# Designs tried in a protein design chat: VH-VL binders against q0atu2. Part 167

Target 1, 119 residues: q0atu2
Amino acid sequence: MLDKKARIRTSREYRNVFEKGKRLSGRFLIIYYVENALDNNRFGFITNKKIGMAVIRNRIKRQLRAIVREYQGQVKNKHDIVLVARAGIGKSSFEGMEKDYIAIMKKAGLFARNANKID

## First folded at step 8 (VH-VL)

Design tc4 (framework fv_dusigitumab)
Fold by OpenDDE, second read of step 9:
Structure tc4 (fold): chain C 119 residues (1-119), chain A 121 residues (1-121), chain B 111 residues (1-111)
Amino acid sequence: as target 1 above (119 residues)
Amino acid sequence: QVQLVQSGAEVKKPGASVKVSCKASGYTFTAYDINWVRQATGQGLEWMGWMNPYSGYTGYAQKFQGRVTMTRNTSISTAYMELSSLRSEDTAVYYCARDYSYYETSYFDYWGQGTTVTVSS
Amino acid sequence: QSVLTQPPSVSAAPGQKVTISCSGSSSNIGDNYVSWYQQLPGTAPKLLIYDNDKRPSGIPDRFSGSKSGTSATLGITGLQTGDEADYYCGTWDSSLSAEYVFGGGTKLTVL
């Protein structure tokens, strides 16, 4: 599980990312990202009702948290990043989600230059 | 400017299939899902399903499961909706609509002009 | 037969205020953001309100939306003849395998 301080938790924090951040769409994910004034990155996760039933949404959130946790040390510092699940993500494999996350984060230029395991 | 332009009117016999196209422009086609909604004459709006143009994955309303197929051609930014085993009650105007996902919300912010499909013997 | 319930019709004179209700359940309006769509005669639907109470660009502020519990309301002040149209509420419903659901529609007549 992600560290508490690595999580976007309040509505105000989410709103700030959505209003001031950049938006980029991937195959299964949309990311909103903005620089923060902290020494750490914070991640948020959104799975709206379009994704499916609560059990599905919860599974997706769990999987996305696992992916983010795996690569969090390779992400550029001082960013708030919100992941919004797109339609169809529930039909994707974990590897598919991971691949999409890596691809979209690369496109956003959010990985550090010395990042590994992202090729 | 975002635009969704649909194919022309169709007249079909019962039991036949119809395929309606929806060409998108003014935005990145693969970045937004496409929804299909129909409206019988004098009736309300009825949601049919969604299609993710990037992945090609779909989600259909239970009512149309097994009878509807939503596809896309990304090279020409075009979405397709095919409805088979047509019945008279399928006579309606069919709309494509762009799905905008923002935060925890999803709504249809742009619509095609509609395609009239008439099913009659 | 629609999952969301709207009055079939409402009417008022120009300049007056009208409200259109949309009633649902916990699985749809209760848990999700509501959108409203305007459909002028012979035209495609148009997004009027999103996220319960937000207006897209180009929509005048005399159109408003609100949500409370399992119900949503569309308000139109300063009614104009050009407002004569059908209005639909819509939202997602997870109980129906994550299907989008519309209200039955409300025909607004400007007297």
Scores: ipSAE 0.660, ipTM 0.909, lowest interface PAE 0.9, mean pLDDT 94
Fold by ESMFold2-Fast, scan of step 8:
Structure tc4 (fold): chain C 119 residues (1-119), chain A 121 residues (1-121), chain B 111 residues (1-111)
Amino acid sequence: as target 1 above (119 residues)
Amino acid sequence: QVQLVQSGAEVKKPGASVKVSCKASGYTFTAYDINWVRQATGQGLEWMGWMNPYSGYTGYAQKFQGRVTMTRNTSISTAYMELSSLRSEDTAVYYCARDYSYYETSYFDYWGQGTTVTVSS
Amino acid sequence: QSVLTQPPSVSAAPGQKVTISCSGSSSNIGDNYVSWYQQLPGTAPKLLIYDNDKRPSGIPDRFSGSKSGTSATLGITGLQTGDEADYYCGTWDSSLSAEYVFGGGTKLTVL
């Protein structure tokens, strides 16, 4: 579980990320992201009603939190990042969501480079 | 800037199928979901389904399940909606619309001009 | 028959104010954000209001939206002849398999 300080919780904080942040789309996920003035990263999770019933939306949200938690050490510090589920995510596997998250974060330049890569 | 341009009017006989196209321009085609909405003569707007151009996955309204197929060709930024086993009741204007997800909301921010489909014998 | 209930028509004179209601249930309006779409005669619908009460760029502040419980309202002040159109509310329905649902539409006549 992500702890309290690593979560975006208020609607005002979410809107700040949407209004000032960059948008990048993946296969099942959209991220909105902006640098913050804090000492840590914060994550938000949005599953629109179009995804399906509450049980499906809640499952997706839990799985996305688990994925984010697993990879949080690779995320460049001092960012507010909101994950928005897009149409079709309910039909994806956990692995499919995880793969999409990694791909988007790398494309956004938010993941640290592989230590073994020649640069 | 952002435009969705649909194919021209079609006249079909009962039992035929029709395939309507929707060409996107002015934005990254795969970055936004596409919805299809129709308006039968003298009636209101009726949602048919969504298609995710990145994944190719779709979701259809129960009323159209089994008769509708939504696809895309990402090389030409074009979405398609095919409706089979046409009846006179399918005479309508068919619209494609772009889905915008913002916070906990999702709405249709840009619409195509519509394609008139007439089904008559 | 539409899932969301709107009055079929409303009319007023130029410069007047009108209110268009949209009634739903807990699984749609009660559980989701409402959008409003304007359809001028012979044209495609256009987004007028999103997120219950927000206006897209280019929509004048004469148009406003609100939501309370399972009902939403579109308000139009300073009516102009160019406002003659059909107005539709729309939202997602959170039942078994989510579908987007529209109101039956309200024809606004500016006489």
Scores: ipSAE 0.703, ipTM 0.893, lowest interface PAE 1.4, mean pLDDT 90

Design tc40 (framework fv_dusigitumab)
Fold by ESMFold2-Fast, scan of step 8:
Structure tc40 (fold): chain C 119 residues (1-119), chain A 121 residues (1-121), chain B 111 residues (1-111)
Amino acid sequence: as target 1 above (119 residues)
Amino acid sequence: QVQLVQSGAEVKKPGASVKVSCKASGYTFTGYDINWVRQATGQGLEWMGWMNPYSGYTGYAQKFQGRVTMTRNTSISTAYMELSSLRSEDTAVYYCARDYSYYEDSYFDYWGQGTTVTVSS
Amino acid sequence: QSVLTQPPSVSAAPGQKVTISCSGSSSNIGDNYVSWYQQLPGTAPKLLIYDNDKRPSGIPDRFSGSKSGTSATLGITGLQTGDEADYYCGTWDSSLSAEYVFGGGTKLTVL
């Protein structure tokens, strides 16, 4: 389960990311993202009705939260990021969704790069 | 700036297939799903299906399952809709439309000009 | 046979108001957002309203949308002759297999 403070919860906060954020598309996911004024990242998840029945939409949401949770340590700080499932995601495997997420986050420049520095 | 430009009118015989094209410009083609909608003369809009140009995945309305195929060529930003086993009842204007997701909603924000397909002897 | 029910026609004089209803069920309008499309004679449809009540850039504020339960309404105030068109509601139907569904369309005449 993703920590409460790392989740976008209100419709107003979601709309802010949609209206002010940048958009980047992947094979199964769209992300909208914007810098925030907080000390942490927040994630939102949208599976609209074109994805299918509630059972499918709820499975996709659970799987996306698990993927985000696993890779949260690589995400650059201070961003609000909304993941929107696009048509066909219900036909994808978990690994397919995971690969797509990683690819999108790298293209957006949202994954932190490794940088070894001398003290 | 966003444009969807469709191929020209087609006249086909019953039993033939027709393939309509929809060329996108002014945006990243793979970034938005494409839907196909038709309209018979004097009738309403009828949804046929969606195609995700990034993945190539599709979903079709039950009425068209087995007769419709939606594809794309990403190198030329073009979507295709092929309808086979044509009947006179398939005479219609066929539209492509771009799917935009906003919050929990999904809708068709830009439409092609339409392609008239006439099925007759 | 349309899944969503609209009146086939509505009429009003220039400067007046009209409302166009769109009735569905729990699997479509009841749990989904509604869009409205305007189709001028001989042209492709154009998005008029999305997310129940939002206007795309360039759509005048005299066009409005609302949703209550399993019904949606398009409102047009200050009618102009250029508003003569067919109007369609549309939404996703989230029953067994998701499909986009349209209303049967309403022809607006400004007389």
Scores: ipSAE 0.817, ipTM 0.917, lowest interface PAE 0.9, mean pLDDT 91
Fold by OpenDDE, second read of step 9:
Structure tc40 (fold): chain C 119 residues (1-119), chain A 121 residues (1-121), chain B 111 residues (1-111)
Amino acid sequence: as target 1 above (119 residues)
Amino acid sequence: QVQLVQSGAEVKKPGASVKVSCKASGYTFTGYDINWVRQATGQGLEWMGWMNPYSGYTGYAQKFQGRVTMTRNTSISTAYMELSSLRSEDTAVYYCARDYSYYEDSYFDYWGQGTTVTVSS
Amino acid sequence: QSVLTQPPSVSAAPGQKVTISCSGSSSNIGDNYVSWYQQLPGTAPKLLIYDNDKRPSGIPDRFSGSKSGTSATLGITGLQTGDEADYYCGTWDSSLSAEYVFGGGTKLTVL
């Protein structure tokens, strides 16, 4: 599980990212990202109702949190990043989600070009 | 400027299929889902389904399951909606609409001009 | 037969205020954001309100939206003849395999 201080938790924090951040769309994910004034990154997760039932949305959230946790050490510092799950993500494998996350984070310039899975 | 331009009017016989196109411009086509909504003459709006232009994945309304197919050609930024086994009650104006995902929900922020499909014997 | 219920019609004189209600259930309006769409005669729908109460660029502030419980309301002040149109509420419904649902539509007549 992500550290509490690595999470976006309040509506105000989410709103700030949505209104002031940049938007980038991937295959299964949309990310909103903005620089913060902290020493750490914070992550937020949104599962669109279009994904399906609550049990599915919750599963997706768990999977995305796991992915973010695995790669958080490779993300450039001082960013608030919100992941919005796109419709159809529930039909993707975990590996597919992971691949999309890496791709979109690289495109956003938040990962190094040579970033890969850490064993 | 975001634009969705749909194909022209169609006249079909019962039992036939119709394929409506929706060409997108003014934005990254693969970055936004496309929804299809129809409206029978003098009636309200009816949601048919969504299509993710990047992945090609779809979600259809239960009412149209097995009869509707939503696809896309990313090279020309065009979405397609095909409805088979047409019946008279399928006579309607069909709209494509861009899906903007924001927070936990999405809404349709841009719409095509509509395509009239008439099914008659 | 629409999942969301709207009055079939409303009317008022220019300059007056009108409200259009949209009633649903916990699985749709209760749990999800509501959008409103304006459809002028012979044209495609246009986004009017999103996320319950937010206006897209170009929509004047005389249009407003609100949500309470399982109901949503569209408000139009300073009514103009150009506002004569059909108005639809819409939202996602989790009970219907995450389908989008519309209200039956409300015809607004400017007297």
Scores: ipSAE 0.363, ipTM 0.847, lowest interface PAE 1.8, mean pLDDT 92

Design tc41 (framework fv_dusigitumab)
Fold by ESMFold2-Fast, scan of step 8:
Structure tc41 (fold): chain C 119 residues (1-119), chain A 121 residues (1-121), chain B 111 residues (1-111)
Amino acid sequence: as target 1 above (119 residues)
Amino acid sequence: QVQLVQSGAEVKKPGASVKVSCKASGYTFTGYDINWVRQATGQGLEWMGWMNPYSGYTGYAQKFQGRVTMTRNTSISTAYMELSSLRSEDTAVYYCARDYSYYEHSYFDYWGQGTTVTVSS
Amino acid sequence: QSVLTQPPSVSAAPGQKVTISCSGSSSNIGDNYVSWYQQLPGTAPKLLIYDNDKRPSGIPDRFSGSKSGTSATLGITGLQTGDEADYYCGTWDSSLSAEYVFGGGTKLTVL
């Protein structure tokens, strides 16, 4: 489970990310992201009813939170990021969702850079 | 600007198949799901299914399962809907529409102009 | 039969107000946001309202939406002849197979 401080909590905060953020799409995920004025990152998760029944939507949300938690240390500081499940995600494997997340975050430039190595 | 341009009218005999195309422009084709909706003459709108152009995955309304296939060709930004075993009651205008997700909802923000399919002997 | 119920027709004079209802159940309108689509004669549908009460850019404020329980309402004020169209509500149904469902449509005549 992500720490409460690392979660987008209110509909107002979600709408801010949708209205001011950038959109980037992956195979199973869409992210909306914007820099915040806080000292940490916050994540939101959305599984629209088009994904399926509550059991499927809740499973997807739990799996996405687990993926985000696993990689949270690699995300550039001070961002609000909302993950939106797109149609077909329920047919993906956990590994498929994980690979999609990594690809999207890299493409967005949201993973922290490693310092250049000099010999 | 966003446009969805569909193929022209088709006349088919009962038992045949029809394949309607929907060419997207003005946006990243793989970034938005596509829905198909039909409308029989003088009737209301009827949802047929969705297709994710990035993954190729689909979901169909139960009424059309076994007869409908939705595909895409990403190199030409084109979605396809093929309906087989046509009956006279399949006579309708078929629309493609782009899916947009905002907060906890998704809806159809841009529609193709429609393709008339007539099934008659 | 459509899953969502709308009156088949409504009519009023230019400048008047009309309300179009859309009734569903707990698995659709009761648990989801509603969109409205306008279909002018001979044309494809066009998004008119999303997220229960939001207007896309270019839609005048004469058009409004609301939702209460398992019903949604489209309001049109200051009617113009160019508003003659069929109006459809739509939403996702969260039952056993998730499907997008439309109302049966309401024909608006401006006399």
Scores: ipSAE 0.794, ipTM 0.906, lowest interface PAE 1.0, mean pLDDT 91
Fold by OpenDDE, second read of step 9:
Structure tc41 (fold): chain C 119 residues (1-119), chain A 121 residues (1-121), chain B 111 residues (1-111)
Amino acid sequence: as target 1 above (119 residues)
Amino acid sequence: QVQLVQSGAEVKKPGASVKVSCKASGYTFTGYDINWVRQATGQGLEWMGWMNPYSGYTGYAQKFQGRVTMTRNTSISTAYMELSSLRSEDTAVYYCARDYSYYEHSYFDYWGQGTTVTVSS
Amino acid sequence: QSVLTQPPSVSAAPGQKVTISCSGSSSNIGDNYVSWYQQLPGTAPKLLIYDNDKRPSGIPDRFSGSKSGTSATLGITGLQTGDEADYYCGTWDSSLSAEYVFGGGTKLTVL
C-alpha cells in the first residue's frame, strides 16, 4: 500500500491538481500533475461509474495503486499526481495498465533520469 | 481572451515539407495540450495528433506517424506542426485547437483560424 | 470511413426541430464524453456541445446534446437560417491508442 502521506485525500487537493496541473492522456489513463510544496509525491486515483460496477472500480483502483507503488521510487519528487482511469481500462490487463502508466509518466517527464524499472 | 492565431497559407510541391505555426494567447500556454486537425476541401475533420507544450511530448495519429512532427516554443507561446513528404492528398486546411481537460473530460474549446496548405506539382 | 457515423445531411424549415445522430462503438462513444462542433461555411469549427450535453457560454439553449450507449444525438430547436452549417461529433477512442475521432459530419440545410 501507498503510505498515507503519499496519497491525495481531500477534494480540495484533487481540485488543486485538476485546476493548476498539467494533463496527459494515455490509452487507459489520464494523468494530472503539479508541483507541490512538500518533499514527497502524492498520488490520487479517480475511477468513475463508467468503468463498471463498484467491484470492478475497486479492482482497478487496487491495480493502479500497485503500479504506482512499484514505480514511486523512480518518480521525481515534489509532485501531486492524479491518475484518472478511462472507461476502457476495465477491459485491459494489468500489464496493459502498467505499460500505459509508464508511457504517460515518461511523456510527462516525471521519471527520474536514472530510473531503471522503466522501458 | 483565449486566441489561437495560425500562420498564413502555404503552397508546396510534392515531396516537400510544410511547417504551420499556432500562436496562443490569453491563457497559460504550457497548461493545455494543443491538437492539430485538418480538413481537406469538401471533406470532414481529421485529427492528426496532440502536443503537450510543457513537456514537448506528443501523440500522433497512426496515419501520420513518421511524417508529422509537433513542437513548440514556450518563450513565444507558439506551437508548430510540420508535415513532411507532402502529397496531393495533404492539401487541406490545418487547424490547431486547445484541449480543455478536467477529470476524464476532454474537448477542443478554442480553435485557430486555420491554415490552407496546397500541394501541387 | 470515419470512425463515428453521422448522416451526411439533414434539412428542415425555420422554426422546426432537427436531430443529428452520431453512432460509434464501446471504445469511443461508449467509453468517453462526446463533443459537438459547428462549422459555418468558410470558418473554423466551433465548440457547440461538450461532455455529451453541456453548452459552452454563448451557445443558446436551442442546442442540446444527449448520449446513450454507443450513440450520441445533437438536437436543434427553433431552427434559424444562421444554423446552416456542418456539424461534427467527436470523442476519444481508447482502442486507437487514445486517438481523437470525428464523425463524418452532417450538413444542415435550412429550407
Scores: ipSAE 0.014, ipTM 0.674, lowest interface PAE 8.1, mean pLDDT 90

Design tc42 (framework fv_dusigitumab)
Fold by ESMFold2-Fast, scan of step 8:
Structure tc42 (fold): chain C 119 residues (1-119), chain A 121 residues (1-121), chain B 111 residues (1-111)
Amino acid sequence: as target 1 above (119 residues)
Amino acid sequence: QVQLVQSGAEVKKPGASVKVSCKASGYTFTGYDINWVRQATGQGLEWMGWMNPYSGYTGYAQKFQGRVTMTRNTSISTAYMELSSLRSEDTAVYYCARDYSYYETTYFDYWGQGTTVTVSS
Amino acid sequence: QSVLTQPPSVSAAPGQKVTISCSGSSSNIGDNYVSWYQQLPGTAPKLLIYDNDKRPSGIPDRFSGSKSGTSATLGITGLQTGDEADYYCGTWDSSLSAEYVFGGGTKLTVL
């Protein structure tokens, strides 16, 4: 579970990231991201109704939070990042979601370590 | 700049299959899910399903389950919707539409021009 | 059949205002955000409103949206003849299968 300080909490904050941020898509995930004026990163997680029933959406949210937490030390500081689950993510494995996350973050230039090794 | 261009009108006999294409341009094709929506003459809009062009995964409305197949060819940025076992009530205009996720919702921000499919004897 | 209920037609004179209702249930409008689509005669639908009340770039502020409970409303002010069209509300249904559902459509006539 991520610390509360590292989570985007309000609908206003989410909408700000969608409206002002950059968008980058992966196989199972879309990220929206923007620089913030804070000393830390904040993450948001969206699992839309088209993903499936609450049990599936809750499992995906837990798995995404675990992935983000595992790699948080590699993320460039001072960003608000929203992860949006794409249609079909419920059919992916944990490893598949993890690989997709790493690929997207590297392509966005958001990983501090080896961020520029992959196009 | 963003465009979805669909294949031309089709006339089919009952029991046949039809495959409608939707060619995307002006954006990264694999970055946005595609939905299919149909409309019978003088009737309302009816959602058929979604297809994720990156993964190839699909989700279909219960009504079309077993009769519809949605696919894509990423090399030519084209989505396809095939409907089999056609009946006269399948006579409609078929649309592809790009979906965009904003906060907790998905909306269809760009639509193809539509493909008229007529099923008659 | 339509999952969301709209009046089949509405009419008003140029310069007037109209509202179009869209009624659902707790599993759709009550639990999700609503979009509105305009379909001019002989054309594909076009997005008018998303996230209950937001306009895409290029949509004039004469068009507005709102949501209360299990119902949504599209408002159009300063009616123009070019607004004659069918209007559809749409949202996701929080059913086990998860489907996008549309209202039955409202034909707007500017007399």
Scores: ipSAE 0.795, ipTM 0.911, lowest interface PAE 1.0, mean pLDDT 91
Fold by OpenDDE, second read of step 9:
Structure tc42 (fold): chain C 119 residues (1-119), chain A 121 residues (1-121), chain B 111 residues (1-111)
Amino acid sequence: as target 1 above (119 residues)
Amino acid sequence: QVQLVQSGAEVKKPGASVKVSCKASGYTFTGYDINWVRQATGQGLEWMGWMNPYSGYTGYAQKFQGRVTMTRNTSISTAYMELSSLRSEDTAVYYCARDYSYYETTYFDYWGQGTTVTVSS
Amino acid sequence: QSVLTQPPSVSAAPGQKVTISCSGSSSNIGDNYVSWYQQLPGTAPKLLIYDNDKRPSGIPDRFSGSKSGTSATLGITGLQTGDEADYYCGTWDSSLSAEYVFGGGTKLTVL
């Protein structure tokens, strides 16, 4: 599980990312990202009702948190990043989600230059 | 400027199939889901389903399961909706609409001009 | 037969205020954000309100939205003749499957 301090938790924090951040779409994920004034990154997760029933949405959130946790040490510092699950993600494998996350984060330039395990 | 331009009116016989196209421009086509909504004459809006242009995955309303197919051609930024086994009650104006993922909601911020499909014997 | 219930029609004179209700249940309006769409005669629907109470660019502030419990309301102040149209509420319903649902629509007549 992600550290408490690595999570976007309040509506105000989410709103700030959506209003001031950049938007980038991947196959199964959309990311909104903006620089923060902290020493750490914070991650937020959104699973639209389009994804399906609550049990499915919760599963997706759990999987996305696992992916983010795996690569969080390779992400550039001082960013608030919100992951929005796109339609169809529930039909994707975990590996597919992971691949999409890596791809979209690379496109956004959010990985550190010395990052590994992202090829 | 975001635009969704749909194909022209169709006249079909019962039992036939119709395929409506929706060409998108002014934005990254694969970045937004496309929804299809129809409206019978003098009636309200009826949601048919969504299609993710990047993945090609779809979600259909239960009412249309097994009868509707939503596809896309990314090279020309065009979405398609095919409805088979047409019946008279399928006579309607069919709209494509782009949705925007924001917070935990989905709303349709841009719509095509609509395509009239008439099913008559 | 629509999942969301709207009055079939409302009317008022120019300059007046009108409200259009949208009633649903816990599985739709109760748990999800509501959007409103305006459809002028012979045209495609247009996004009017999203996320319960937010206006897209170009929509005047005389249009407002609100949500409480399992109901949503569209408000129009300073009614103009150009506001004569059909109005639809919409949201997700996750009762058995994830489906988007519309209200039955409300015809607004400007007297």
Scores: ipSAE 0.472, ipTM 0.871, lowest interface PAE 1.2, mean pLDDT 93

